# VHH binders against c4kar8, part 239

Target 1, 263 residues: c4kar8
Amino acid sequence: MAELSTPSPASPAPLDGGRGDELEKFTLRGARQILQLLQDLITHRGLITAHTGGGHSFMTAVLKVDEERGRVVLDPSPDPQANRRALAAPRLTCVTQLDGIRIQFPLVGLGEGQDKGRPALFAPLPAEMLRLQRREFYRLQVPLAHELSCLLKAEDLARKPVEVSARVIDIGAGGVAVVVPTGAAEFVIGGTLPACRLALPDGEPIELDLEVRNLNRQTQRNGTEQLRVGLRFAALPRAADTRIQRYIFKTERALNAKARGGL

## First folded at step 14 (VHH)

Design o22 (framework vhh_7n9e_1)
Fold by ESMFold2-Fast, scan of step 14:
Structure o22 (fold): chain B 263 residues (1-263), chain A 126 residues (1-126)
Amino acid sequence: as target 1 above (263 residues)
Amino acid sequence: DVQLVESGGGLVQAGGSLRLSCAASGFTFSSYAMYWGRQAPGKGREWVSGITSSGGVTAYASSVKGRFTISRDNAKNTLYLQMNNLKPEDTALYYCAREWPSSYYDEYLAEYFQHWGQGTQVTVSS
């Protein structure tokens, strides 16, 4: 047929063997590759979101890799409740980014102890790590200096309409991740937020309809809690898509140039 | 431990109605958004509906919007799904959940949800 076929949106695969087969192409299982990737996270001081289940997570970092004992050493949360949830969890799912590439890995058998006299969390080295090098999984970490924000139209805890200015922490072809003030508004996965405004540095704010795809309460390294909201672009005009893609491309180029100059 | 127990399924004729319930225990129910999902024979799990902790905001899959209503009673720690104008394609095992993973801007992918219940079977005949 010569008629235009609209591409199907990438829907989540079933949480079964089919999904596992899709992710296998991006799974690193080589011991050397895993060790190198963990060392890269240390070198770049990559912050890791460790998910403990039930929509709970805390911010951590790999402090070191103990190759002789076959384990990673993690920075504990200053929030004791976050550490208790982590230690009680059957597994942690660790998510981070390196040069815009999403990295995800499980940690099983988390323990608590000391490293050089300071509190630390310990876990065996992961047997596998996901490195998602696909366009829809690429996320540009938004530089704080850009002060990127998205004005969300939502409802507060009293069921009244509110406008919430949310800081954009990452952006990709399919959406943004934002941080919202605690208690400012209610969100539910699958909910739509109409006529939100994404402020990019070059030009007028982009008016977008957004779909809530992920909700997570993060305990920061300083012990404060924030709500991270993953938002999908539900209806993205071609002009808006072009501007977003241009921002991502230009920012990547600038960051790469700065990294080479900052030796 | 978190427990979710679904009930209210059964056999119903097309155009009929059913009300599903999900009894929650082991956590502060009023502090969590809640979800309904379903799995038809030979198909993957499908998100159906969600509701915020206060009940102030609801969301629905396009296939059920206008026919299903999600609600909650925080005093009873119970989640509900009122299903009207049922169609044969609504035949599935229905689950309630405290979280729903998504592949878009999801911070993790879970192969198993400890907070998912056992489900309740809904069968809609022609």
Scores: ipSAE 0.359, ipTM 0.733, lowest interface PAE 2.6, mean pLDDT 81

Design o23 (framework vhh_7n9e_1)
Fold by ESMFold2-Fast, scan of step 14:
Structure o23 (fold): chain B 263 residues (1-263), chain A 126 residues (1-126)
Amino acid sequence: as target 1 above (263 residues)
Amino acid sequence: DVQLVESGGGLVQAGGSLRLSCAASGFTFSSYAMYWGRQAPGKGREWVSGITSSGGITAYASSVKGRFTISRDNAKNTLYLQMNNLKPEDTALYYCAREWPSSYYDEYLAEYFQHWGQGTQVTVSS
């Protein structure tokens, strides 16, 4: 029966909550390690995507760690609705990156108030943080200056073909995340977008079939809402794979050099 | 409050058919993609099918493709799953959802973030 339960390559993998043990090797539980990682996020001005459930998220940042009171202080959204969703949520799932490594942690018991006269969100320090230090989980945050785009072939709300130029916000070996204005096109998890065109800085656009893996309505730091779409490379030719890996490596090296030179 | 109520399950012989319904309330149904999932005894949740807000695009797990058809009636706030040529392996609790966690991190947190119905039991005898 286990053989018959193997997920299809064309569909999203089935969910299995019992695989929490797989993440244990990446889980930081030491108080000192957690405090240090949170301080690193402050120092590097790491932007955090806070998932509030229902496919909603907003952009935030850790403003400070209050060790005396055992709390983190977060930057509230300029969108009051995003803050209301966060406060109503039983759990906030925070996702960010440091040096291309995915970091994820839960916050429970979110409250609102003020920090030195400014609106702030407060939560108890997380008891655990995930630090996923594997290349298959690595996502390069695409520099805004690169203006990386992917031309998506999709359908609009009237079921008519539409081409949407979407900004690529992160890229990895297995896919890209793009941002699309709400209502520009319809997406469904598991759906295929044929013959899309990924524009890298050097050379001709790469023509690819993309599978929708993730959909999230994200409120940006400026209060605007947009749809974040996670897209998997369905069948990546070796030449395309090489070009994507070269772009990731070159950009990562340049970002690392800039970070070291900035001190 | 988001509410999803599934119905239409039951006991059928292999090769039979069932049509599941999901009545949605508490949100603007026509603005959301909708999903069907299932959970077999002793197993984790499995994605079955998805449909865009307009109904223009559908997606299916390979295990059900060609046998199941997802559809929706936005005027009635209702999602459907037509299940044909049922197999014993299709035995599961079937539930509808407004969102589906498909990223690696969501897999372990889905129970905290999704609005799921109570489900409707489908049992396929051999």
Scores: ipSAE 0.311, ipTM 0.734, lowest interface PAE 3.0, mean pLDDT 81

Design o24 (framework vhh_7n9e_1)
Fold by ESMFold2-Fast, scan of step 14:
Structure o24 (fold): chain B 263 residues (1-263), chain A 126 residues (1-126)
Amino acid sequence: as target 1 above (263 residues)
Amino acid sequence: DVQLVESGGGLVQAGGSLRLSCAASGFTFSSYAMYWGRQAPGKGREWVSGITSSGGKTAYASSVKGRFTISRDNAKNTLYLQMNNLKPEDTALYYCAREWPSSYYDEYLAEYFQHWGQGTQVTVSS
């Protein structure tokens, strides 16, 4: 048997989920590339979800890259508890998206202080950043105007069936991320939600079986918390897959046309 | 102050059974989904099973489905994992968690987390 010891928080989960060798081709380690990517996040005011452990995250942004001191400056949360969790964490896992490309990087050694008289969080520059420029990792940020929703079939605390309309915040080939009202239903990672209905702007709702992959209590920049649920398509009929891909492609094209000033 | 204490591990022959327990304190146990994970020597962490706060829904990794059963007793603040038909590949440190680290719907990326207990060692001999 293992020797008994006093329980305490222990080592972090791997950043890549144990797929380091496979993800190596997407890993940036050049100092110039890392600095340029961080600067691109500043220029585009990219929002970053910083995972602090325990299913908690907060929304932040890179405010500045201090090359002289070799560090990044981050926007602190208005929720003091979110900042305390971040400072206590041995590592932050930062996730963002830039032009449809998923970007992920670790920050270790987080501290707090002030930048130009304002509260700030800072950490050493990351030694590596993942830049997942492959179609299978692409996730469309759903325009709010599309009012995309998914009707989830779940259960409440009393094991009673409940239907929850959840707002879709992003969508990819492999699944959707949704915002669920607090207390509306219970979820478990790995659990299957059968016969859910995804409402795309054109046509009838698509019936889908979904698997819960992520549960995240995210503190927004205004200090409010929301439950974000990552859902994998457990099984997709070809017709449903085609409709989802067409929606993604059409929306992506429209967003690209607007960004380039052409219609 | 969240505390999770795992127990019930040991040495067992292939085809045998073990029941793991996790005693929870410092939080309202009945309000949280609970998870079992494992870490084999030289391998990454693997999600094994999950159960909703009410116990109404369970989920299992494909590698253990049909052999393991997760359950909970909210009155005793205790989580269980019944392990049947054990294989040498099940040899690992087993630990329970209040949250499970996973990224959205990407199978390859995981968010950072800390497990709350020291775990219990399960060794399956061939």
Scores: ipSAE 0.410, ipTM 0.772, lowest interface PAE 2.2, mean pLDDT 82

Design o25 (framework vhh_7n9e_1)
Fold by ESMFold2-Fast, scan of step 14:
Structure o25 (fold): chain B 263 residues (1-263), chain A 126 residues (1-126)
Amino acid sequence: as target 1 above (263 residues)
Amino acid sequence: DVQLVESGGGLVQAGGSLRLSCAASGFTFSSYAMYWGRQAPGKGREWVSGITSSGGRTAYASSVKGRFTISRDNAKNTLYLQMNNLKPEDTALYYCAREWPSSYYDEYLAEYFQHWGQGTQVTVSS
């Protein structure tokens, strides 16, 4: 076994979680491929969630790639606190989707300035980008009008069983992300929530066990906090998998038709 | 100013036991879920265990489930990891953390910049 490298604080952190060999085939390191992918994000106006560590994130977008200076120009957050956290962070972990493909990349050395007289954030071009072309990594952003919910069976701060109806904000083959009010229940990464109920349109709720995979704190515009919880399907029966895939496919088709302006 | 100080590591033979402690200060300990992680030579950082703020629920990596027990004493601002039936593959630097890195896959992504302590070395001989 090889000795682990010790990257400096200014170097990008590993993004593999110890699964480097499995992710290597999805990792882009060629300068032309990285530049092209960033340009594709500009062309498609892809929204990026930039994680600043500590479970905090903000929404951004690539505004410009400055190939001559070797940097990307990012849209700052309208929230000054989010921008301060980003600038103080040793690195950002950026996550987005393009044509159903999950894309992730690190940014190190974030600065602030002006682009054509408007506030902007900038960082050196990433040395690597992950482009995950697998069904299990695709996440559909759930339309608010669908009122998709998942009834979570959890515990409150007093160790009492509670049921929390959580709004589903994204869904994929491997799991869902939900939003809950801060303090509604306790969550721990790696913990299991048994016998939860996922309500899809057109049918009975799907009963399933969920595993907590990530926690992300969000501040709403009114100053209240919400907790975003990423949940993995612990064991998914074939029939449930089929219903989830059908919902994703039908919803994508409807969203694509709406975006093209058809009746 | 968040401070986490791990202790209790050492050299032990396979099948032995160790109890790790993490003394926390600079934040309201009882308001946070707490975690143990480890980093073995030649491997990335690995999540080991987690415990809710109240101590009511715990979670464990499959590799340690049934052998390790996480616990906390909110009155003393201290996190514990009881390690039984230690194996050579448990050899690692063990550290406690107030927060765990977000997972973007079905696995955990390690981030460098956490409020983690310096760690305590555990070496298990065969």
Scores: ipSAE 0.251, ipTM 0.683, lowest interface PAE 3.6, mean pLDDT 80

Design o26 (framework vhh_7n9e_1)
Fold by ESMFold2-Fast, scan of step 14:
Structure o26 (fold): chain B 263 residues (1-263), chain A 126 residues (1-126)
Amino acid sequence: as target 1 above (263 residues)
Amino acid sequence: DVQLVESGGGLVQAGGSLRLSCAASGFTFSSYAMYWGRQAPGKGREWVSGITSSGGYTAYASSVKGRFTISRDNAKNTLYLQMNNLKPEDTALYYCAREWPSSYYDEYLAEYFQHWGQGTQVTVSS
């Protein structure tokens, strides 16, 4: 059967099958390349979402790379339960961004101990890292000052229609990621949210149909938990696409100018 | 410990029906969305269906929409998949999951470790 649109969870195309060979060109396996990328994450203070399974994740960071012992040292969560989930997991899937480029890597064999007298998590260096260096995979981290929101039409825990104003944390050509207060609404991967309203600066909200692509309960660095929802734009009109791209371009330019001035 | 135990698979003729069950334990079942996935021989994982924690909203892959029905009984900690009008291309190992990984081709590239059971084999003869 021929595929008529971009791949989605509802697509007949396999999620982890024939795509492996297409991702090969984005996969780093050289030890020096992996070490350099991990060092770049340290230098840029990159925050990492570590997925521990069951829709749970916690926010961490690479504290250092121990080349002699062949391991990476991670910042533990202040939530002991998040650390217990991580240690019990067969693997962590670590996701981060560097200059809008998505970076993903597995960690296997997580342990705990101390680094310079402070609690730490450590794992062997990953054998591979994925770096999606394509514009269509770019995600802009939305500045808090922009107060970007998306009004979602969903259902609450009692199956009643509810409108939830969700904060937009990142945005790209294909969708947005939002933060929803825990318990405010129910979501399911593959579900559609009709007639949602994306509020961008300088104009009326954009009415969009959104598809739920990912869900995770993320433990923040202060120990609190947030529900994070990834949403794909369904049937994006050209005018809406142009306005979203314009916002991304302007914001990226402003952030790059600020970064150069604030080295 | 999280456990998911699938049952109800078997051999059926094209056009037949099967009802799959997934017994969940080790977590608060009523607080989680649940999913059915499948993996055919030589293929990757395919998302089949999802249901919200309350059962109020369901979603289906286009290939099964109108033929399959997902449901849940939170009092029994059990997830169901009613499969009607089965086709040979529905032949696969079926498993339930508490979470679903995103597509690697999509704009959202995240992999969640899935807690799924050993699965239940469905074989549909032509």
Scores: ipSAE 0.389, ipTM 0.753, lowest interface PAE 2.5, mean pLDDT 82

Design o27 (framework vhh_7n9e_1)
Fold by ESMFold2-Fast, scan of step 14:
Structure o27 (fold): chain B 263 residues (1-263), chain A 126 residues (1-126)
Amino acid sequence: as target 1 above (263 residues)
Amino acid sequence: DVQLVESGGGLVQAGGSLRLSCAASGFTFSSYAMYWGRQAPGKGREWVSGITSSGGSTTYASSVKGRFTISRDNAKNTLYLQMNNLKPEDTALYYCAREWPSSYYDEYLAEYFQHWGQGTQVTVSS
């Protein structure tokens, strides 16, 4: 090689798209609406991903709404580090899904203590919640039986090309979230992964370019961590878009099939 | 238009100090929490520090706690990061960010905060 240089990392891209203005119509601010939605999450035993910032999240659930004290009670992580990160965070961004509808809300002022002798996390009731009732916000949770994977073209820690087979855990109109094996590759937010291959059921893999948008070390309910990578579709061809949407629709329909009408 | 302009970076010896500034415009600065993040060559983006809208509460990454101090001047629409006891591993592009719109998160968006400036380079020599 004639010249050796270490390229500077790409600067973060601007992320504004006017979304804040458009999200107002999906924002719930009524106290009764917020209390009812939180109660629905309890009733359905919904799992919540709580993002603590800095690339960390943990799996939790709302155990109780304490209306008298104006607070929610959350299930702490069995990993003490995940709980310490949550308590140190300026806010938690909670993400969940109820009946196919994406639900998000912030929690500010997290504290720890005990509820009926068991460890618990406490936060004031959120002043607002998002209920995103549009198809473009929908994220299909990919069934494990589909064994859906994406072969990523990435770089290892020494910046050598590497191919990584990553499990697709959710998929939407704008991208996929994948779980990457520990130590398999290094990802840079804003970086492009060219010529990756998305393996859908019922056909040949789809070749596409992916942009790294999110890196999240998620602490699972059993206390173990996994690296979740959010990948945005870049320059998606119409044929590929059609196949992805068809897979989402077909799988969503099958998962939501009425179980009570056996014959 | 939301705009954030970082300044104050440069070359400094290990053990030295630098003060970064972020000039904000296009939004009501005093109504938003603000953050500092950094990206080192060949590394992912890392959250460094956060401050509430009033300045009454601050948070820090473990790697910088006790060495860096975040502050803000709401009358001047300016965010600061005082960096003391700098180490070679602090070498990075530093950028400031406004909080995401309340309650919104997208798994396909950048994990760290919204950023509208080009950042300011900090290089710490050993």
Scores: ipSAE 0.015, ipTM 0.332, lowest interface PAE 7.0, mean pLDDT 80

Design o28 (framework vhh_7n9e_1)
Fold by ESMFold2-Fast, scan of step 14:
Structure o28 (fold): chain B 263 residues (1-263), chain A 126 residues (1-126)
Amino acid sequence: as target 1 above (263 residues)
Amino acid sequence: DVQLVESGGGLVQAGGSLRLSCAASGFTFSSYAMYWGRQAPGKGREWVSGITSSGGSTVYASSVKGRFTISRDNAKNTLYLQMNNLKPEDTALYYCAREWPSSYYDEYLAEYFQHWGQGTQVTVSS
């Protein structure tokens, strides 16, 4: 009877659905699987955004997993206030990405101490981890060596048209995430950027319209601030979709070969 | 600590007008795009409108385009929503936000942290 809101190109809207039932197929509850995934995050030095509630978050990483004591050791924030908020929080919600797959997990009972003489945070191993292993959620992490860029057509702070060459950090079937210098242009979620150009290694740039879906101002560990922009492909032509999929599959294959010791 | 406080809601008859305000504190308001959203009882969250950090560009959901106007006063750290020609279907809790969930999973994450603001109730009678 009730109509489900279909997102328009200018209107990101939440999906309707029963959360527990929808997420169960993506939820890892096996101790072996959880330990393996946490170890993979260590091996790949994956950065984790830890949300402490009240609109606060900080960058962290898993330093080690203590299987015998059932604990994970995290890198504390250089900001003492962030650490205090984390320790006071009833729960941390951790969000990260591994090989294009979005990973989320809760941490409860955070404590502080030292690991090998260095400050550390520690928590019991999570009872569950969410791994969104579905084609539509897959994002290829773009190798820096590919120098993949997207020329964005936007407006600057003075409302003048500007072209910004943005580095593509990840790409999937539905869109790209790019980084731009703070202040280079103005973005708003729901806004459309017409006639942008995505440069893939093979062939001419793909001209396409992009919808702004996500904006994150992130302070890196070195203190550098950058704006991360999530962009959805609007009205993607079939030829463009084919080229993007080909790039993703070819790059995945090359990365898998390299990881196995082949080049 | 980010704080967003909405006000200006109330009971109004169809065809009437209301102006909502959102007072922001705890962050550099002028550096962020801002949004208005709404939630009717038993329904999911609906994105209504957005405005760039300078106020130079605005975007609207098709359901409110031409009737609502979003604006901001960066000197006062305040976001506004001028609502004209209100309809019974506009009845909802209205809240402002510094960010908007782009997917079900982003929405799921946001639920753990409460809403960015507590909201202000708008009721449109017929």
Scores: ipSAE 0.557, ipTM 0.839, lowest interface PAE 1.4, mean pLDDT 80

Design o29 (framework vhh_7n9e_1)
Fold by ESMFold2-Fast, scan of step 14:
Order: structure tokens, then C-alpha cells, then sequence
Structure o29 (fold): chain B 263 residues (1-263), chain A 126 residues (1-126)
């Protein structure tokens, strides 16, 4: 039997009754604005997670925008199965970040071919792009050099306790995303993982309860598959919240300084 | 396009019962888990109940467990919520929702893209 996905409302509900009305002011619909944003993603070599449905995604990037044909050219996955899944999907949902701003957009009508003799995926230009500048939705991409980890208290397929050290790939005010090896543990959306330990620099690990919010099997750029797990902080002490925000702020500042040729 | 149309709400006195329906169209209903949520005046959305695509498993918020029953009829593309022993605290606009077809690591935005219906008003008088 399929596991039940339980949608907990992780984001603050809009005052308009939880509809998407507040998102209209963050939605770009102008052709020139969309073209410029896609070009910014190319310029910054922004990595895009393309969700193909059924809990599957792959990592891609915009290679170019073909204004004459009204389409984007995307980097295909080295995993042929990920590309077949993408081509079969009625829609891709693309998620990325630029300068701490979350960007999301749909692509419909994906095709495959070649661009200048190299394999490529093509899609019509999106009719809209969401560009969210709200701090509560910001997720810091954690530098690999920081080796930030979270020890998860989970269960295997037989519901026996197992501990998994998971690499934290992004972190925000409300949670973390971690990557775990395929088969390391079973996760159920809405399930609680008690007494997990988040290792941050400059102190003892933070012990906290995590709620599973989402699951995504992502094909990496090298063709390997990993399970990405989104985890909400179920109850976060103020001291822990302060340490997490301090880490995010300091890391973001350091990355920006390094990119500008600083220290 | 995806459409979810809720019905069956109304005014009922405390201790009474109502059955809500959600008519789904524009997608393969039998392939998606479905949910009921509610929003009381001046409050945020609250998850109420969920059911797997086959109907083989269900979950309930603690506030409604034992009083509400979620069910589905995949042949009719319809989701139901049987509400018994209603309390004034159950007064809310009740929404039907389809699960998002793909998981996002950006879960804070997932519900903004989840397909919700227009809602059906339930008012419980004491």
C-alpha cells in the first residue's frame, strides 16, 4: 500500500485564507522580465532542481535562451532514466535560488535534441516565474566544506530503529534539507523523527525533533541517485533558532564576500 | 485544468452531522492522495484528514479523530468527509486538496502550489 503524504501547513497561511493571492505580486508574467531572469540564471550558472513528479527530480541548468524559437535549452541529466521521466512528465517544476531569492517556474512540453552538437532538452519559455524575496522562505545552500550534518533517528523498512548521519544540503529558519543514501532508512511524510542532532559549527550539536515534509529522489550531475528529505523543525528553542540564523547570516555574508574577491 | 468543487456544508447545531463531498476533475483522481483542510474565521489553514490514492490508509488531526471519517469513490472521482458530533469549534470553511504531484525540498512553498477547491462553509451553532 502506498504511504500517505500528509500536507502540514509549513508556511504561514496568507491572511487572504491561504490562497495564492499574495503570490501574484511576486509572479513575473512579462516576456522581457522572464527572459532577463533566465539570462541571470545562465550568468550565475545557477543549478536548478527540476521536479518530474512522483517524488523524482534531477539537477539541470539553463544553457541558453532561444528568443527566436521562444524556448529554453536545458542541460540533460547523465542518467537516461531521469531524462525519460522528464520527457514523459506533463510538466516540470523548476526550483532554484539567486542571491537568496527563491525562483520557481513550470516548463511544459519538454523535448529532446541537440544544441551545437551536444545533447539538450528544450521547452517553451515559461508563461510565468515566481520570484520570492521573503526571508522566511530563504534557504542557504550549505557549502560542502562546512561538512554540516544531522544525525537522524529513523526506522528501516521493518520499523526497527536506525541512526543515519545525513549531509545537510540547505538550511532555513523552518528546517533543513538533507541527503541520505538510497535504502538507508524509510521516511513517511508527516512522520516525526525525535531527538535528532544538528551539528553546526561553533558549538555542541542541537538536539531537536524533526518532521518529514517532503521526499525527493534526485539524480545528481554524475548520474547517481540520492534521496533528499525535507525536514521541518517541530519545536525549535529560541537559543537554537538564534544559532541557526547566525550560521545562515555569517555563511551568506562570507560567500558573498568571497564571490566579490574578498577574504 | 485541475478543478475541485466542494459541497455539503451548511448550518448545523452542536452534536449534529454533515457529509461533505469534493468533485474532482482535470486529473487522474485514482492516482493522487487527497486531503481535507479547514480555515476558521481569523485563523490559518488547518489540516483535517488525508486518504491514500487507493483508500487503503487514512489519517486524522487529533482534534477530529473519532468524529470525522474520510473516504473516496475512485469510480465517481469524489472525496467525502463524514462529520459527526460537530462542535462550535468545527465552524470553518472546509477545503478539498490534491497532493502536489512531486515532492519539493522547498516544502515551505508546497501548499501554495497544492490544488485547493473554493471551499464549503460549515457553521456549527451551540
Amino acid sequence: as target 1 above (263 residues)
Amino acid sequence: DVQLVESGGGLVQAGGSLRLSCAASGFTFSSYAMYWGRQAPGKGREWVSGITSSGGSTRYASSVKGRFTISRDNAKNTLYLQMNNLKPEDTALYYCAREWPSSYYDEYLAEYFQHWGQGTQVTVSS
Scores: ipSAE 0.000, ipTM 0.172, lowest interface PAE 11.7, mean pLDDT 78

Design o3 (framework vhh_7n9e_1)
Fold by ESMFold2-Fast, scan of step 14:
Formats: sequence, C-alpha cells, structure tokens
Structure o3 (fold): chain B 263 residues (1-263), chain A 126 residues (1-126)
Amino acid sequence: as target 1 above (263 residues)
Amino acid sequence: DVQLVESGGGLVQAGGSLRLSCAASGFTFSSYAMYWGRQAPGKGREWVSGITHSGGSTAYASSVKGRFTISRDNAKNTLYLQMNNLKPEDTALYYCAREWPSSYYDEYLAEYFQHWGQGTQVTVSS
C-alpha cells in the first residue's frame, strides 16, 4: 500500500488535504494572537515571500494592520507584472520567519490603492496563521557579517561536475538555505550533492552530503533576481551536528544580547 | 499563460506498465526543472520524481525508485514518466509540475509545486 510512516522534517512530500491535521497544533486562530504576530512582523521589519500561484512570488512586507477595517497593508512589488499577478490570484500564500520560527498565512481578496500617498496592497486579516516552533523547523537567519558559505558540488548543463560557492542565508538542525548565482549549476528537488563543504567560523570546513529540498527564484524589492536553494543534511556526523548547534546557539545568544541593548 | 497537459493514465493490472506524457506551453520549457507528483483521493500530495532542465540529473521518491523513469524531450516541450511494475498503492491522480521559482525552503508547504496541470488518473487493480 501507500507508505504509512510519518514524514521526516526534510521529507520531499508536500502537505495537502489529510496532512493538514498534523500542522493544526501549530496554527493560530485567535484574533488577538494573529494581530500580535502581524504587529511583531512590522516591528521586526520581516521580509515576506508572497506566493501568487502559477510559480510566481514577490518580496513584500506588512506596512500596517488596520484593525478598524480588519485588513493588512502590504508593500507592493517594484515589478508591475508581479503586482498584476498578485491582484489576479485567488489567494496569496505568505511565508516569513520571526526569530527563526517559520510563519505562514493565507491572504484572500487582495486589492490595490494608496496608504499615506504611497501605492499599497490591501487584504482582509487572515483567519489563521501557521507558526512552526519545533526544533526541526527552527531556522537561524545568518547575519550577513558572518559571511557563511557552503561549497556545493553539483553538475552543469553538460553533466560536468562544477563547484559553486553559495552564501548561507539560514541554518537549522536539519539543513541550510543558500543563495547561488543564477545559471551556475543545475538543481533538482530530491537530488543529492555529495561531499559539500560548509564553512563555519572557527575550525575547518565541515564535509557533508546535502539533499535538495526546495528551489526559489525570487524578484527582490530592488528588482534583482536570486536563486535560493533549501538543502537537507544527509547522514550528519555527531561532531558536525555539535559544531552546527554551537554556532546556532552562540549566534542566537549574541543577537538576543544586541536586541536588549548589549550586555 | 503556463499550460501543462498530462495524458497516458488509465486502468492497469498490478505488475503492468504505463507511460505518462506532459505537454508544456507558455514558457521556455528547456529553462526549467520539471517534476511529477501524485495525489490519491483523500490523501496529501506527494513528490514522485524530478529532472533538471537539461535532463542531466534525475531524482526519485524511495517508493518508486527502480520502477519509474523520468525523461524529457526539450525539442518537443514534453515530459515523460515511464512506470513499470505498478502496484495498487500507485493509484493516484498524477500531475506534472514546473520547477517552482517561488518555493521557499520548507518541504511541508502545500505550495511546493505551484505550476500543476489538471492531472491524469492512474488506477492499478490487484
């Protein structure tokens, strides 16, 4: 029959229908909780990837929450075509992170107008927001100053081995997300990249096998395009796991100290 | 407008074979990785197989590895899935999907494949 095992955190199986119940325990449905979470995204200037369906997305942010009218105000894309696709879409799926916690919510009934004399997009408040708090879903956003990189071993169009230096944008217990130069290599979801090298501060690069889980070509708010690749750690040695966890802990502690105004 | 049209499904006995095709239009097919996914009635979507834009690399779900073969013909804008030694648990609606340029890192997102066709039904009887 069909496989009955619970999917791992890095499973390539997308969730729909009957699997939605597994995420229900992480779903916020209280109006006060939703308003507070949206306000936290504003306060932390969280960047949101808004998926418009049809393989399209754009980068946005919540500009404000209008409690009286029951709506959110979003930053439009600098790409007019992205805005037209968004307005035509029956639903947006918004994905972001707050303090390493993944947040996802739907927006339905998008409209356009102006807020304080500037172009804006409007949508009714979401009835639910997903907040994934488990260790396997936790992702530390890597500070740009750390210049964390991963040397990927992949293949080009001619099936020839190539090495790609990728910037690590987030890291968790189960994997990393990286940014790669557009066209540098071919990636396919479920594909394996053997003997990659993850460079952490302090010590030699960690050699590990990575599995491609997600691909994302996004237009940023400044109009530039980037390829983001989500990668799972395969068969991670205990010593490597310990080093990754120490990096995450130290960086999180340092970021928390800065947020509190230093020591 | 992106359009994906699947065909080749049908009723087959366990141990049999089927070849699925997906005709793509409205985008530069040779520039995108392509995927096959499936959904049984009342169950979640699951990834089956993927192929890079050149055809140079492929990947398969563990449940189908060794039985299914993904391929593409970029000159004809067509994606294929050769399915051998079919099992009753392979019964599902099969979709082809374009590489998701907007997917975020999260294997649990329902929007993992955004450009899905209408699907082709595969029913495997015992």
Scores: ipSAE 0.113, ipTM 0.605, lowest interface PAE 5.5, mean pLDDT 79

